# VHH binders against q9fdx1: the designs that were tried, part 1

No score or structure here was measured in a lab: all are predicted.

Target 1, 300 residues: q9fdx1
Amino acid sequence: MEEDGSDWGGLAPEILINIISRLTIQELWTGPMFVQKSWLTVCRDPYLWSIFDLEPWFDSYPESTHLWSPEFEQKVDLMLRSVVDWSEGGLTKIRVRHCSDHALSYAADRCPNLQVLAIRSSPNVTDASMTKIAFRCRSLKELDISYCHEISHDTLVMIGRNCPNLRILKRNLMDWSSRHIGSVPTEYLDACPQDGDTEADAIGKHMINLEHLEIQFSRLSVKGLASICEGCPKLEYLDLFGCVHLSSRDITSNVSRLKWLKEVKKPDVYVPRSGDVAQTERYGHWRLYDERFDIQAMRI
Positions, changes and structure headers below are counted from each chain's first letter, unless a header gives other numbers; antibody chains are not in Kabat numbers.
F, E and O stand for the ipSAE by ESMFold2-Fast, ESMFold2 and OpenDDE, each averaged over both directions (binder to target, target to binder). V2 = 0.75 x the mean of E and O + 0.25 x the DockQ between their complexes.
[cut] stands for letters that were removed.

## First folded at step 1 (VHH)

Design A1b (framework vhh_7b2m_4)
Fold by ESMFold2-Fast, scan of step 1:
Structure A1b (fold): chain B 300 residues (1-300), chain A 122 residues (1-122)
Amino acid sequence: as target 1 above (300 residues)
Amino acid sequence: EVQLVESGGGLVQAGGSLRLSCAASGFTFSSYAVGWYRQAPGKQRVVVASIYSGGSTKYSNSVKGRFTISRDNAKNTVYLQMNSLKPEDTAVYYCAKDLYYDSSGYYEFDYWGQGTQVTVSS
């Protein structure tokens, strides 16, 4: 077999990320620079790069501590920046994980027609690159910043003010019980945003055309929910799974004003109780009993 | 442009401690991950520890439990506290910002200056 760098530029995104993920640090320092030279000299069809979506690859790849390493983040950044170049400004959809401010800033400057951005589990993305996305990618229709703990309410304000076509927002947070998952850094879990109401207020005041909202495991109170329901009258889908401070009554009362609402996913693990008594997990107990029953039935 | 200046190296006996400092400028320090790398004579440069913008940390297996990386965003400085030093820790230590993409299409770690020499005697 012949070593040919030009072959790398012609590979599908899923194959390229798989190859890069196997490189050692030395190979990454040498190989990517060599590959980029080859990519720069090859005539590419920009229409092949209107969409860069690694979600299917991540869904098929085993979860591990490796994915949370700086080395893996650098490989994802390398791929994203390269695809941005190949697209020649035509990139409209980006779905990646574990990227950083560096790659997003680069994409913001070069992809003004971006409509979909998903950057799940990107702990080194901050308000710095997201502010740039807000100002430069004004055609944004879908944003998934789930599990991005360094992004604050300031990003939501800027996105809401500058991206009037935003219809889908996913701002899901890590489940507190995810500490049992050894592949996720504990320091990252501890950095989870604590004040849901400030983010809820930003959404309600600035994202008036929102049709789909996911805020799983948010610590928002009934006041935050009221802000969202009052400010986002076009909501059709609302996912509040794991929002421990919301009761079923609070949800029912507030969502009644949403005339287009088709589906609400309620907190099904916790039911808040007033007074000195600790909160009880009700829905979780019934779910566990149902699962046990189903397993027993299938064995017969 | 990005500037990273290392200090705090020196000669120390096995079992001793040193604290390295890296002063950063030319970028929004609080928004970027930074790390420590080392290169021993005749060996390749390897990652020692990294710290994310939010404070999350990662360590190589050879230093885990002995070294602690930390950052002070107000001072634009990253630190490496090295305890229970071994002769095998002898190397030039470099501070690095994440890989950056330049207009020529190349990727490179941001290393600035000569690093700081750490020598652990037996």
Scores: ipSAE 0.000, ipTM 0.128, lowest interface PAE 18.3, mean pLDDT 73

Design A1n (framework vhh_7nfr_2)
Fold by ESMFold2-Fast, scan of step 1:
Structure A1n (fold): chain B 300 residues (1-300), chain A 123 residues (1-123)
Amino acid sequence: as target 1 above (300 residues)
Amino acid sequence: QVQLQESGGGLVQPGGSLRLSCAASGFTFSDYAMSWVRQAPGEGREWVSSISGSGGSTYYADSVKGRFTIARDNVKNTLYLLMDSLKSDDTAVYYCAKDLYYDSSGYYEFDYWGQGTQVTVSS
């Protein structure tokens, strides 16, 4: 699935993760051959490691409580650290889930040319590692910190101040599909940040070149929306699905100042996700009549 | 139904040349990077070369750089591997593989494989 050697020689991603999880970074340099020579050779070629993207694997893998375990997080961390080492500082894109501050701090120190970082559903990533990303990875163009509830507005301030080329931000607070999946821990869902206007203000003050913004299920008010629309005049895409404090009137009056806006997703637009039959996620054209329903879906 | 069919393999003398072709069907060919992967007798699979959806970017394993050229014809939905200065260690089954993405600069994840075509380099 993933560009990490997991399909190389027909190995499943889970097997590759299991192999890497048993090795330290030092052991990768001095240890015995743990896979066939040809496969190990291509995995260690830094030329191949400009991109590390596990998103297709997660999209094909069934959601389970196992993904939220410390054991799984350690395997993802070890794999990311190994890829960082194999890249010899050449990584430009990282898209993973369920990583922690340990692996991200390691990547921040060694991958100064990082342009894309997506760490969806990483409950143990905090402002500590994200501050390092902000200071070290100043070429960042795309950031996806959706469903990362330990990251606060301080990260947005630091990223905005230090990454002037940021053009895509995804800060979605609730995975709409996860409301129907019992495998996601309830304590994680309940920890959803409530400081929407503070985050909106950080975005508006510091992310002037932003072209794409997703803040699904944010609790921002019209004041927060005004801050974004005033501060991000280059916005072309704005996703406000699930933002229960915004009316259609509030949105229309504020987005009218965005000359380049091509699309806005409103809070009352139903966005169905099918991981089983759809090749790509597509927005539906259903309206949710009951505002309580959206609030309950956020809390589940 | 996605199908990848290789052709052009065979027996060739050391120092000779061969051109492999892969006919693709069942998907929009120009939207995906394509790759060649080989497997020598008794060895694991080795990535050989990749080409982006437009053909604008090409990538090669160190073992074949300067000797092999990957190309594609998006009108004919065909992938090519032009092999020059063949060595006995190039003997392998060569597989055509479809990448999941448009650009393969960091992607070598394959969702579909051809049946393979045998290349034998010997005197």
Scores: ipSAE 0.000, ipTM 0.106, lowest interface PAE 21.2, mean pLDDT 74

Design A2b (framework vhh_7b2m_4; at its last look DockQ between E and O 0.02; V2 from the best seeds 0.00; counts 0 for: pae E 12.2 > 2, grease 31.8 > 24.2, SAP .796 > .668, placed apart)
Fold by ESMFold2, look of step 2:
Formats: structure tokens, sequence, C-alpha cells
Structure A2b (fold): chain B 300 residues (1-300), chain A 122 residues (1-122)
């Protein structure tokens, strides 16, 4: 006789925690939290929320204009605030997109043991919340502020000065070509930071322990690259894809100083199906030549 | 069945004006963001203007001050008023309902009209 076989509330909490801990955040957020009151209590256990990682969800879906809406941002902020509360100071890794200063400031005040912060494509995150992260989250080991166009070199200075354990920095910018998905707002594309040498200088001066650097599509010149290579002797990985102002010779001559370097991604902004790398490599040379002779000024 | 039908395209002299219309059916129009995209010959399709369900608008820099997007929820119609037209505005113009992802439901929407040709002569 099968009586009361559907009452999952009778499971020992340790068994229930093990089952729930195997779920992705999407599975957890869409299922167990709404099944029974006992499951909701277990889903708020601080141990489950040492890591808040939405990147698998974002990686599964193509970019769209809805991801850039205020409504979506508010949902991400609400989720992040909730996880911060549930973690009770135990949150060590945050990987989200499209959050704001509000949620980051809240996290900075409450998550002193944060080691990983990735906030790709967050247009309403500024130096204000990032300064709080730098002063309050001094154990930070990895920072990804790619596509956060309201963050300046000041954040890089503050993080470098206050977070001595930082080993990984990702500061990729949007591709300047017209091949971007139309879901990214045009004004955001137009506001992309242009001062790559100032950011490169901040990295070189303050991040001596850096091992992994990504600065795709930065406008840095060979001067900025030299600053990075001199100031970051422990670099093992350097991603310069899309850095149109650097030639292959500039890169080779500057990275020769880096004894630990294992991989360099060189600028290659065109991907012809024929695989003609020589055309792509010469693009950086043509750009440098064009800047030496101000052709637009000559046409005046 | 979701349908978006563009109209109002044609040939116009530089400096002239056109008004594009997009009639929507098969969904609750007032609940969705809608927009206009264009594809110039040999180029990829790019956003021109968007209007969200709350009424806020966004424009590409190339059309700011010249184009105006609006919606009439009673008629299930979105409009693009195109003033001070330039030859570079020559393209097929598409009405679209923006793609949407919901964390909780996983819904994904991608609906386009057939397009209407706009040609701006010098």
Amino acid sequence: as target 1 above (300 residues)
Amino acid sequence: EVQLVESGGGLVQAGGSLRLSCAASGFTFSSYAVGWYRQAPGKQRVVVASIYSGGSTKYSNSVKGRFTISRDNAKNTVYLQMNSLKPEDTAVYYCARDEYYDFWSGYYFDYWGQGTQVTVSS
C-alpha cells in the first residue's frame, strides 16, 4: 500500500542538500525553491551560495536587445542581492552580466571573501562600486570587467593597489567592426573607451603579480604594451586580439622580456575563410602608418 | 501566428521624407518591444530604432534627429518617420519584435517582417 509517498519534506536535510547542490543555478531557481517549504529553507542554506555563476546561462543564449533593458538589469540585480543575503558573507565567486552599481555596492559591503568577480557587459557599473570592491574585497584573484564602458582606469589603479592577489584581469572591449549583433544598443557601442594607453599604464604600474591578461580590441599603442610587459613580469597569457594599433613586430619585441609567457593571442580582426593571416597581420602596420601621417588632416 | 507587415517604402529624393508602417498581428503587441532594422546592399542587418513597451526609444547615431519611431497600441502598429533622407539610408527596412530571454521560462522569440525597400536618390 503506497501511502504518503509524495511527501519529500521527510528527507533528511543532509540528503536534500546533496541533491540540491548538484543543480545549476537555473535549475535551482526554477524548480526546488517552489516545491515545498522545507526545500525553500534548504535552498537558502549559505553553503549552496558560495558561488553565483550565471555565465552558463548567458553562454547558452544569443545576445538580444532585451538583455540591455532596464527590466533585465533589475532582475539580475535582484538575484545578486538575494544570493548575497543567503550567502551570509560566504560568497567567493560572482559571475554575471548586466548588473548595476546598486547590486555591486551591496555585494562589496557584505562579501569580504570575494575571490572572483566577473561582470561582463554591465553598462551601469562605474568606478563608484568598483572602488568599494577594491577596498572591501581585498582577496580578489580574478576580475572580468569586459564590456563595462563606464569603468575607467581609476578602477584598475584601485584594484592593483588594494588587491595584491590579483592574477587574472579581463578588460575586453567591443569589436569596432560593423559585425556586432544588432541587439547591442548603438549608443553603448559609440561610448566604448578609447584610451587604451592610460589603462595599459595603470595595469603596468600596479599589477605586478598579474599572470593572465585579456585586453581584446584595446586601442593601446606599442607604448602601452611596453608598460604592461615591463610592469607585469609574471604574465603567462596575453590576449591582444583586435588590438589594431599593434604590429606583429611590436608584440614580438616587447613580449621577449616575459620569461613566464606561455601564450600570446595576436591581433587578427579579419577572419577570411581562406585563412590569409598575412592580410590580417599587415592591418596593424597600415594603421600605424596612417597615424604617423594624419591623412584626415591632409584632406582639410 | 505572429506576423509583421511593413509598408510605406519607395523611391524618394535626398532631403525628402517617408513614413514606414508595420502592422502586427498574432501576439499582444502592447507587451513587446519592437524596432526597425535595415540592411544596405552587401551589408549586415543593423538596428535603426527601437521602442520598448514602456515607451522609451533608442536610435542609432546615424539617424538621431532625423528619424522618429512611434507606436500605436490601439492599431497594433509601429511607425518610422524618416526625415532629411540621405543616399546612405538606402536599404531594405525590416520591422522586428526583439528577441527575449526569460531566466525562469526560457522563452526565445525572433520574428521579422518581409521588409520594405527604401531608395534615396541623389
Scores: ipSAE 0.000, ipTM 0.135, lowest interface PAE 12.2, mean pLDDT 75
Fold by ESMFold2-Fast, scan of step 1:
Structure A2b (fold): chain B 300 residues (1-300), chain A 122 residues (1-122)
Amino acid sequence: as target 1 above (300 residues)
Amino acid sequence: EVQLVESGGGLVQAGGSLRLSCAASGFTFSSYAVGWYRQAPGKQRVVVASIYSGGSTKYSNSVKGRFTISRDNAKNTVYLQMNSLKPEDTAVYYCARDEYYDFWSGYYFDYWGQGTQVTVSS
C-alpha cells in the first residue's frame, strides 16, 4: 500500500469488487468491510462512478443462504446508497443483487440518466420503487428484474409507458441451476407470479422497441405469446425456456411474423437430475409442471 | 472484534534499546496500514512511525535514524525497534490502525491499542 493520498489508478468499482472478493460470505454477512482512507479519497471522485456492477463478484461465489438474509440486504442497500452519493447523479448502469425498495428509491430520486438496471434476486423490491424508476429514469435501455417476485405486471406497464428506449428486458422467474435451488427460501419461490398472460400483454402493448426478451418459466399461454409477437416487431432474441404452456408448434407459428428474430430458446423438456428431484417436489409450480405429463403412463 | 495489543514497554536507561510489539486481530492485517503513536504527559498524541501494506515506511523527524518500524504479516504483528533512546522519548506508545470507512455501516472507524509505557531515565 502506498502513502496516504496515493492514486489508486481511478478504478474504484474494480477495487470495491477486489475487496469484497477477498471476504468469505460469512465475513460479508456479519463483518465490516473496511477500506483505507486513501482509497476512500479516490472513490469520492464522481467521475469514477458512471457504472456500479457487482455481477462479476456474485458470479464468482457459490449461492449461500446468507445472501438472502435481512442483514446482507441492508449491507447491499448501504453500499448502493454510498455509490449513488459518490456518483453525484452520474450513474448510468447499476447491476446489483439482494437490494430493496429503500436503496432503489434513493437511486431513482438521484440518478435520472440511468440506462441499465439489473437487480436480480431482490425479493424486497416492489412496484413502489420500480414506479419511481419508471417515472424518473426515462433513458432506461436495459432492465433485468429476474427472480424479483414482488414486482408485478404494473411495473411492466409503467416501464413500458415511460421508458421508450427500453430494448432489453429480462424477467426470468426461476434460476434453475442446482446451486440456487437449495439456498433460495421457499417463501420467495412460492411468491412467483402466476399470471403470465397479463405480463405478456403489458410487454406487447407498451414495449414496442424491445429487441431482447427473456421470460424463462413464465406461465404465459399461446395468447400471451401472440401479444408479444404482435407488439414487439423488433425482437431479435426470445428466451422461453421453461414456459410449460407453450408447444413448439405455438412458438413456430407466432414467431414467424418477427422478421428480425435471430434466436428463440424454446421451453424444452427439463429432465431433473436425481439429486434435484426431492427439492423440486417442495415447489408448487414445479409439481404442477410435472403433472402436465402423465407419470402413470411413464411420460415424465 | 478488531483488537490491537501493545507489549514490550518498560524502564530503560538513556542510550539503551527497546522493542515494542503490537499484536493485531479481527481484521485482514496484511491489507492495512498500521502505525505507532506516542503521548507524553501533558502533551497531545503524535505520530512516531507508519508502515503501509506494501512495506513502505514513514517516520517523524524526531525518531528518524533511531527507530525502525517493521511488520510480520504471518504473525499479524507490527514492531517498533527503538535504539539510542533519550529521556524525551518517555511516553505511552500506542499502536493504531489508521482511519477507515466501513461500507456496511456507513461509519468511520479507527482502532487504537491500550498503550504501553516507555520510561527512559538518565
Scores: ipSAE 0.014, ipTM 0.284, lowest interface PAE 7.0, mean pLDDT 78
Fold by OpenDDE, look of step 2:
Structure A2b (fold): chain B 300 residues (1-300), chain A 122 residues (1-122)
Amino acid sequence: as target 1 above (300 residues)
Amino acid sequence: EVQLVESGGGLVQAGGSLRLSCAASGFTFSSYAVGWYRQAPGKQRVVVASIYSGGSTKYSNSVKGRFTISRDNAKNTVYLQMNSLKPEDTAVYYCARDEYYDFWSGYYFDYWGQGTQVTVSS
């Protein structure tokens, strides 16, 4: 931090509020909050914190090991907790990555009007905090819990039962793609949930109002897909990319039941035929695919 | 009650070294980031170094390569090893506990020590 000797202390609070209200979250956190205590106070105005969205920043930031560090997680947690406090219960949208139960539980207790929760790539978000979200944030319309490996199907059931307004669910699983190699901890990748059908059943049974579903790289079978298609008749968008246990026939036969379906993303990966000796060893071990197969060659 | 108590300041010649200590009490020390600030006469208080609960560190450009921040969670103490001191390093040094994180680079601290004077003579 360069010693900026500039004294901004002379601005009236009203002027500051006007200036701050025009700033992006990124701008707020990189400048005005650091000027002086009075500026920080103004930045904490509840009016500024109905929405907390860090996705634009994450989208612009390359994947790195740093993002998966405990230190970064702590940073996100502290930030989220701060915003929750500043919002005074008025927070309706949270879009973050790499938060933990610590912050999410805190949010759950204090954000009853939450409508959007996106917490993708949060390894230490578990059923503990998500259950709280389910019970306390009943106005939830959008949920992105992609790449959150500690969230189980039980939580999905709770969300479905308690959040009747849920329209969008993203529950994508990690792929062993080049973008993740070297940046995402191997231990986390290996902990990827494998209960595709169980999750599918939870979705189909309890999330009847879903319009948008993403379950990339799920290991759900045709049975799971059937459950979803039967239980979620309002689906307009379905992403099945990377679902290697689904055949084209399986997909076609089941999605035909969805009258409102506008778009379906199909598995675009080569699934070795059951006769290939290495198939059983390959399923669930995406690393093996990277080592043994050219990912590009596996694209159908 | 949250308390931060700095020690280790003093008079040192240019090129010399000092080690500051900050003893923390009244909170779970290991759960918080802590940092060192300094305030020179007539200037604003500025961050010198910070350390995460996990041990990662951040330094101001002016002290990079010369200062080292560390922590001992068992002792609830944060340290600032200051080497190659310069006259421009003369300031009151403050220990602080982090309350709010700036997402990008900064910290907001809710508790401060009383400070310790560091004077570097030419």
Scores: ipSAE 0.008, ipTM 0.291, lowest interface PAE 9.1, mean pLDDT 81
ESMFold2 (binder alone), look of step 2: mean pLDDT 80; pTM 0.813

Design A2n (framework vhh_7nfr_2)
Fold by ESMFold2-Fast, scan of step 1:
Structure A2n (fold): chain B 300 residues (1-300), chain A 123 residues (1-123)
Amino acid sequence: as target 1 above (300 residues)
Amino acid sequence: QVQLQESGGGLVQPGGSLRLSCAASGFTFSDYAMSWVRQAPGEGREWVSSISGSGGSTYYADSVKGRFTIARDNVKNTLYLLMDSLKSDDTAVYYCARDEYYDFWSGYYFDYWGQGTQVTVSS
């Protein structure tokens, strides 16, 4: 990296988001940051940094899930580390994408009052940093680890045991829009984690206060669903979209015991509209899943 | 009520092999990552190897990579360390430990330890 990552983090959240949203990916990597010392002084006021939330920007950018690269990840990590430092332990919410174990381990040590963590599409986050989050950030109420394929059921066990206030879990495996369901390639599905029932058992056994659960495209069976419904009696929202091993009958019979359940999203089979979806959109998701295998190979 | 009990240590010549076992009780074994940690005479503790709760991920210290294999049997609640091509530098008391968390900069943190089993590699 030619640019210091702390330079990008020295701006107030709305200014940082505005810069990120208006730069091309190449400009983000190579553009120098022109900031007066006075701005850095103001932006490092800890009262400005109780929340670091980039999700509104990512939601407004159609290709946000396709931005991951080792260099982008390093920039996100440096931005997050800078915000952690400026917060002086005051961060309560972190919502970012494409970060790694490096930044999350740093946040775990310094942000004991963290209540919300969302790290969607972070292929280099593993159980190593997540177990540390579980142990250090015991006030956690919401966790979104969607599209993080290096995280296993070991993280779910540790989060459940150490974060008794957890109410919301999002563990979605694929970020296909509903328009593309039914045309997902088999090779893509096979690239996703296969531990559906093991993860379901961890949730049911350890996350007793859960009110909102999303596990889209999980390979859980009726046994795993039974474990969740038995162990999480407070569930109000359950998203099982793309869970191909569950029948409508299995879902109805198991969720009948959940007295506070307000909404269930069932697995659906879609025939796609006449059929023109952008290859760049599909390629971006494939690239992130392919990188999962590359990361595993690098650890050998 | 958590108990970890090691076995399988002993005297072996350089180039030999040993299999260490750790019997775990008092907790749901499959919910925890487990590690082997050794301590040579007059030295501090050195982390050797770790295995995730499912057994899907294994990690090794550079000094033992390619020679040692960590494994677990979640039905029998037993952790194993298969040690091949043993060297005199492998002489230590080997401890079974239950992982509480991992810190990228400071390494593994353990909440429960076994009593240890002595491994001596000598000609």
Scores: ipSAE 0.000, ipTM 0.186, lowest interface PAE 17.2, mean pLDDT 74

Design A3b (framework vhh_7b2m_4)
Fold by ESMFold2-Fast, scan of step 1:
Order: C-alpha cells, then structure tokens, then sequence
Structure A3b (fold): chain B 300 residues (1-300), chain A 122 residues (1-122)
C-alpha cells in the first residue's frame, strides 16, 4: 500500500477517548465500540463537536519523521474533515498539526463560529486557505501558526483586518540549531521565513487588540519591535526568545510604552553544546529574564 | 437536491479508450473528494479511483497506469480517462461523493449516481 507503513490506529485516540467517556461500564466491556455502527451514529451527533483538540495527543507522542510525511498529513486532513462534517458548523476550536490547505479550506467554508485555530507544524498550509479563514471566521480570538513556513505576512494582514477580536497570536519559528534534530526535515528548516520586520509591521498595523504575542526566533529588528509596541498597546505577554537581532536595551526602550505588559521573555543567546540539543534548548527557555516585570512592580 | 450524473460509457474493443464524465449539483463540489467505482455482474462494487478537493489522486492496483482521474471545479465535473481497456474492465461505473471514516476504516457513501455501462469486447 504505502511506502511508509503509517500507524492509522495512532491517529484516532482523541476521538476514541471522546466516545469512551460517554459509554457505560457495561458497554465498554461488551466489545470495541468503533466496530458497532450505533456508536458511529453517536460520533456523528453535532452536539459532541464544539472542540477538536489534538494537542494533548501530539504532546504525548514521540517526535518522528513519520509526522512530516504526506501519508500522515492526509490522515490528519481526513480526520479534520470528518469532525467538520459531524459538527454541522458548530466547531469553535480546532487545534491540530500537519494539516493542509485542503482541510483548512473545508473547515473555513463550514465553521463560521471558529474562535481558536492552532495548526502548528503544517508545512502545506499557505496564504490561500488562511485568507479564506480570515474572511469566513471573523470571530477568531486565538491563532497559532507556529512552524508554518508557507504562511507569509499577507495572512497576518488579512487576519488583522478581518478578525478584530484576535487577542492571542503565536508565530514561533524553528530554532536554527534544530538542524541537529533528526525528526525535522532539513528542507523544512531551510524554508524558515526571513521577513521578520514585514511581519512585525503587519502585526502592529492590523492587530491592535492583541494581548499575547509569541514570535520566537523571528528575524525582526528594533524597527519591527517598535512597530509592534506602538501598534499593540494592550499587550500583556511578549515572547521574543531567540530573536537574535534585538538587544536588551532595544527591548527595554520599546516595551516601556506598554502599560499593561506583565511579562517579556527576552532573546536568550544561550548556545547549547550538548549532543541533546532539544533538552538543552528547553532548559534555556526557563532562564528567560523578567526584568521588565520587576520594573513594573516597582521592586528592589 | 444532491445529484451526480454519469455519462460517456459504451461498447469498445480491448485496447481501446473511453472518457467518463460525472456532472455534480446540489453541493459545494470543489470542497469534496469524489470517486469512481465499478460493479460487474454478480460481483461487489469496488473502488477504481478517487480525487481529493486539492487534486491528489488514488488508484486501485488493477487500473493504476491505465486510468487517470481528473476534475474541473469550474464545471462541477469529474472525469475518468480509461486507456488500454481490458475485458475485465466491463462493469457499470458509478460516481460517488467520497467520505472516509477514520474510526472504522470504512468508506461511507453519501450519494451514488445512476451509473454508466462500459463493455469491453475481446
């Protein structure tokens, strides 16, 4: 069949858990419910599907090259489309990884009340489906497009113009040191967006109600940071980890105008030297400064 | 409301070609996967080819390399180009809006067309 013998059973735990939670003990022990057509009918009840969230599953699953295959993407797309159909337009939250324009366009056409969209690590999602999301899902409050290298500043402009209630944006990029982690394809790392200031300008000009912004490993300069701080006065959280073109002085100077800012995570220039790059990098994240918080709290 | 209308079948000699068409109405055609299926006398209906909304295609082993599925979203039409036809390709060919159920691994069909007869003489 497939060149890579993909594990189809591994993609269904979230849906299976949702069904299992609604079974009596007796029903659970009588046999596999996914073989019983009556339970398939229950899965198609739109009442069940206001939220489709696979993040807990991805957090528990070991990272592997399998997740970046076309076969895995097709399975995520089929699962998302099935849930969209079963929801009958009722989906308000979607959190998936490795989906494509095909499934997102399908969701955009059918889920007008979408408030949360997270599509982390989706290399085949482009501005085409994201523009459709912007036009059709105007109630969007949270967007996570981290590690989506085919999405450009045009998506940020369209989302900002059409989704006035957007409060949370996560546009984190891959750490350049991740080239030593075998699970992520090198061609994907090479495609990482380099237009930090253009994206920063789009955020500052069009996302005025933003309260939470993550742009880890962005190539933005002090000019881009100034655009964000000027345009997003309601920011409470700003994550600049890995933004190598920003100095501590530049950050302190620009964030001083943000009256409601509670936390700033500064670019930590800590370079991992161990053979376990991922573990060393995660440890570095916990050592971010909170100097701005101390200043705002008037402590010392 | 949902309609699928197949056409293009006929009698053809082994080694010949036919192009089948399926005209769709009553749903947002560009958003759905569509498949071609066939049923020979006394046999079960089996999948021939599928095309996803984005243009990705899948073929059964018996037709791979000989048949080509395509779609024209502007015309709400899906096509099946059949080349190098064999007597064993003789069947009624059906167009269906495709739905795959991940939980059960079974294909569920929301709607079937009326079918178009293909007869390949030896």
Amino acid sequence: as target 1 above (300 residues)
Amino acid sequence: EVQLVESGGGLVQAGGSLRLSCAASGFTFSSYAVGWYRQAPGKQRVVVASIYSGGSTKYSNSVKGRFTISRDNAKNTVYLQMNSLKPEDTAVYYCAKDYYDILTGYESFDYWGQGTQVTVSS
Scores: ipSAE 0.000, ipTM 0.116, lowest interface PAE 13.7, mean pLDDT 74

Design A3n (framework vhh_7nfr_2)
Fold by ESMFold2-Fast, scan of step 1:
Structure A3n (fold): chain B 300 residues (1-300), chain A 123 residues (1-123)
Amino acid sequence: as target 1 above (300 residues)
Amino acid sequence: QVQLQESGGGLVQPGGSLRLSCAASGFTFSDYAMSWVRQAPGEGREWVSSISGSGGSTYYADSVKGRFTIARDNVKNTLYLLMDSLKSDDTAVYYCAKDYYDILTGYESFDYWGQGTQVTVSS
């Protein structure tokens, strides 16, 4: 354990997040950081470090423009690279936000047993690093690429072809629950995927073992939905909230072929009663989000 | 019945330009990454460039970066390589190949290769 001064695997992720989030890049590579690192490196077996999950931190941290900065991305990338090193290839779950191709490529090359990857709101992750994930991390079971607008249908094709155990895909395009919608950069919204049917066809053709699919605010048509329902016969959960080109009739007729389907979330299709408060509330939030941003820029 | 047919090669002087084309058939072209691979006389095969299925991502060998541009037309099922500032070292038979991801992972299995098109750079 002595050759690499980067063994931080003994720390709880919560502690690591707190320490790294408050350090500058300078402090991470100077005497102060070096002294702290010696204390933080509590010798534990890398095999005990199988999960890196920052979602609890992001859920508690206010959304801000700072999270979309290159500085913050570099901090997340450094955290991820450090944990990859600590795990010595043992990482099975990664849940982060605002990472880049650099750290994700590093993880892909070193974590062949990765089963869960969630990289929500990572605008600088492209098909380049996701291609490596597809080929290196063939045991992948869950993928959450929600709000990652530089990822295209090419990633879905590659993941589907190379990750036969993929059972959960989350490809949601809008975060209607965002309390800080004004913090989302315009260039990120402009990058939002436009051809829902192209992505739907990739899913239907290549992700045959899928059990859980979320594609909220997708622009897919009845043809795209038909491709998914025909190609993914094992679907148990389907979330189509905000898919404005689908009617209740289109959904009902297509999902009737899914033998194992337990739940489908539909777009709003009628004026909800008080008993449908959850759907009414989501519809209202979706409208507010739409009115805040130019519909042409969002293409939703 | 995957088929790839290259064209556009020829003899050019150093500093010249050529545009190579590859007509693809027998598969859903837009679902697959495509690559250009060359073989110089007496040498092994050298990867030149790759493009993702949508065309959104492109990759280049260091020897051609800034001089060559890879492009595709998914409506016409055609792959292109635009070659500028050609050097004598670019003399080779150029092949289009289906699926570059095997190259990025170090696996040397291509489903299909074309017959190639000869590029000769000579004064």
Scores: ipSAE 0.000, ipTM 0.265, lowest interface PAE 17.0, mean pLDDT 74

Design A4b (framework vhh_7b2m_4)
Fold by ESMFold2-Fast, scan of step 1:
Structure A4b (fold): chain B 300 residues (1-300), chain A 122 residues (1-122)
Amino acid sequence: as target 1 above (300 residues)
Amino acid sequence: EVQLVESGGGLVQAGGSLRLSCAASGFTFSSYAVGWYRQAPGKQRVVVASIYSGGSTKYSNSVKGRFTISRDNAKNTVYLQMNSLKPEDTAVYYCAKEGYYGSGSYYDFDYWGQGTQVTVSS
């Protein structure tokens, strides 16, 4: 039923997949009530599958970060592979979490018109599938690889070289609750990839048309920031929240060359939004991490 | 390619001790947190202990005071010293690069090989 501290594996992936599988046809649920009788047939209609987007569901579920397990990953991979097949190569947008190289390699081979790829919190996605995405999905405009710690600067080089239309990159290393009192524990920082400047250099050298960049909690130095600001003159939005090696002065001096810049989020301002705190805690990463070590559910 | 290879498991009587080792390759070992996880038959995989790059450690409540995690950065190896073993500790033990997101996730998660089996007789 309902036991505290039993969040480690996501206990009912089949139920979650059954709910999730119907989200991409959610507009049909508010229409004629035929979907209950023919949802399988509806799901196999390729005209319905240009977009596969699970992010609204994850955003609406306060404990969405509890969901990853090897079995859940396999269910996400199966779902993504099925949608790729049902789309008959017509997918233009994929936004999922907890997928792996297997599903992404399958999608890369079959969805050459992919424009949006978001694969947040996918620990088993590596440069292997991402280089395949780079070479095969050259129309890519938006990439969100936040919290994907096995993706390296090699992916950023390949994406930048092969996807000239890339306008949006989200490479955030951490998500954190507004209730975490403006500081991140050192052990969490140590758990993130350590090389910020190599990734910053890849972005600055190869992503000249970038308009939106998020690199929260990057370890880049002022040299890496300079590379980005020199190489990405079209930037309109820059999120440097949690980039502890950058001072406000370093940021101000470097972003002055960005004539189109509309907003920059600086690491030295960590004041959470006082209103709507629930909206700033969509995933609750820090709370969920601590719960893993207080597992009352290890009943043997 | 990240690879983690577990060893040191075996059969012991209740009250006994075992030391597990995990040899890591394919990443800058000293820069990352690493942890031990276990999965008992028919149960979900659960975290046992984590050690961070700075040497800080965390333990699940079920093993705190009995198990000790340590690392040797020169050898790219993490260890789990298990004392006062109980039948309830019987599981396959896995090591992994540590993640902090999602209740079951870590950085580069995989059940590397077969893990290492620990069986504690009653």
Scores: ipSAE 0.000, ipTM 0.144, lowest interface PAE 17.0, mean pLDDT 71

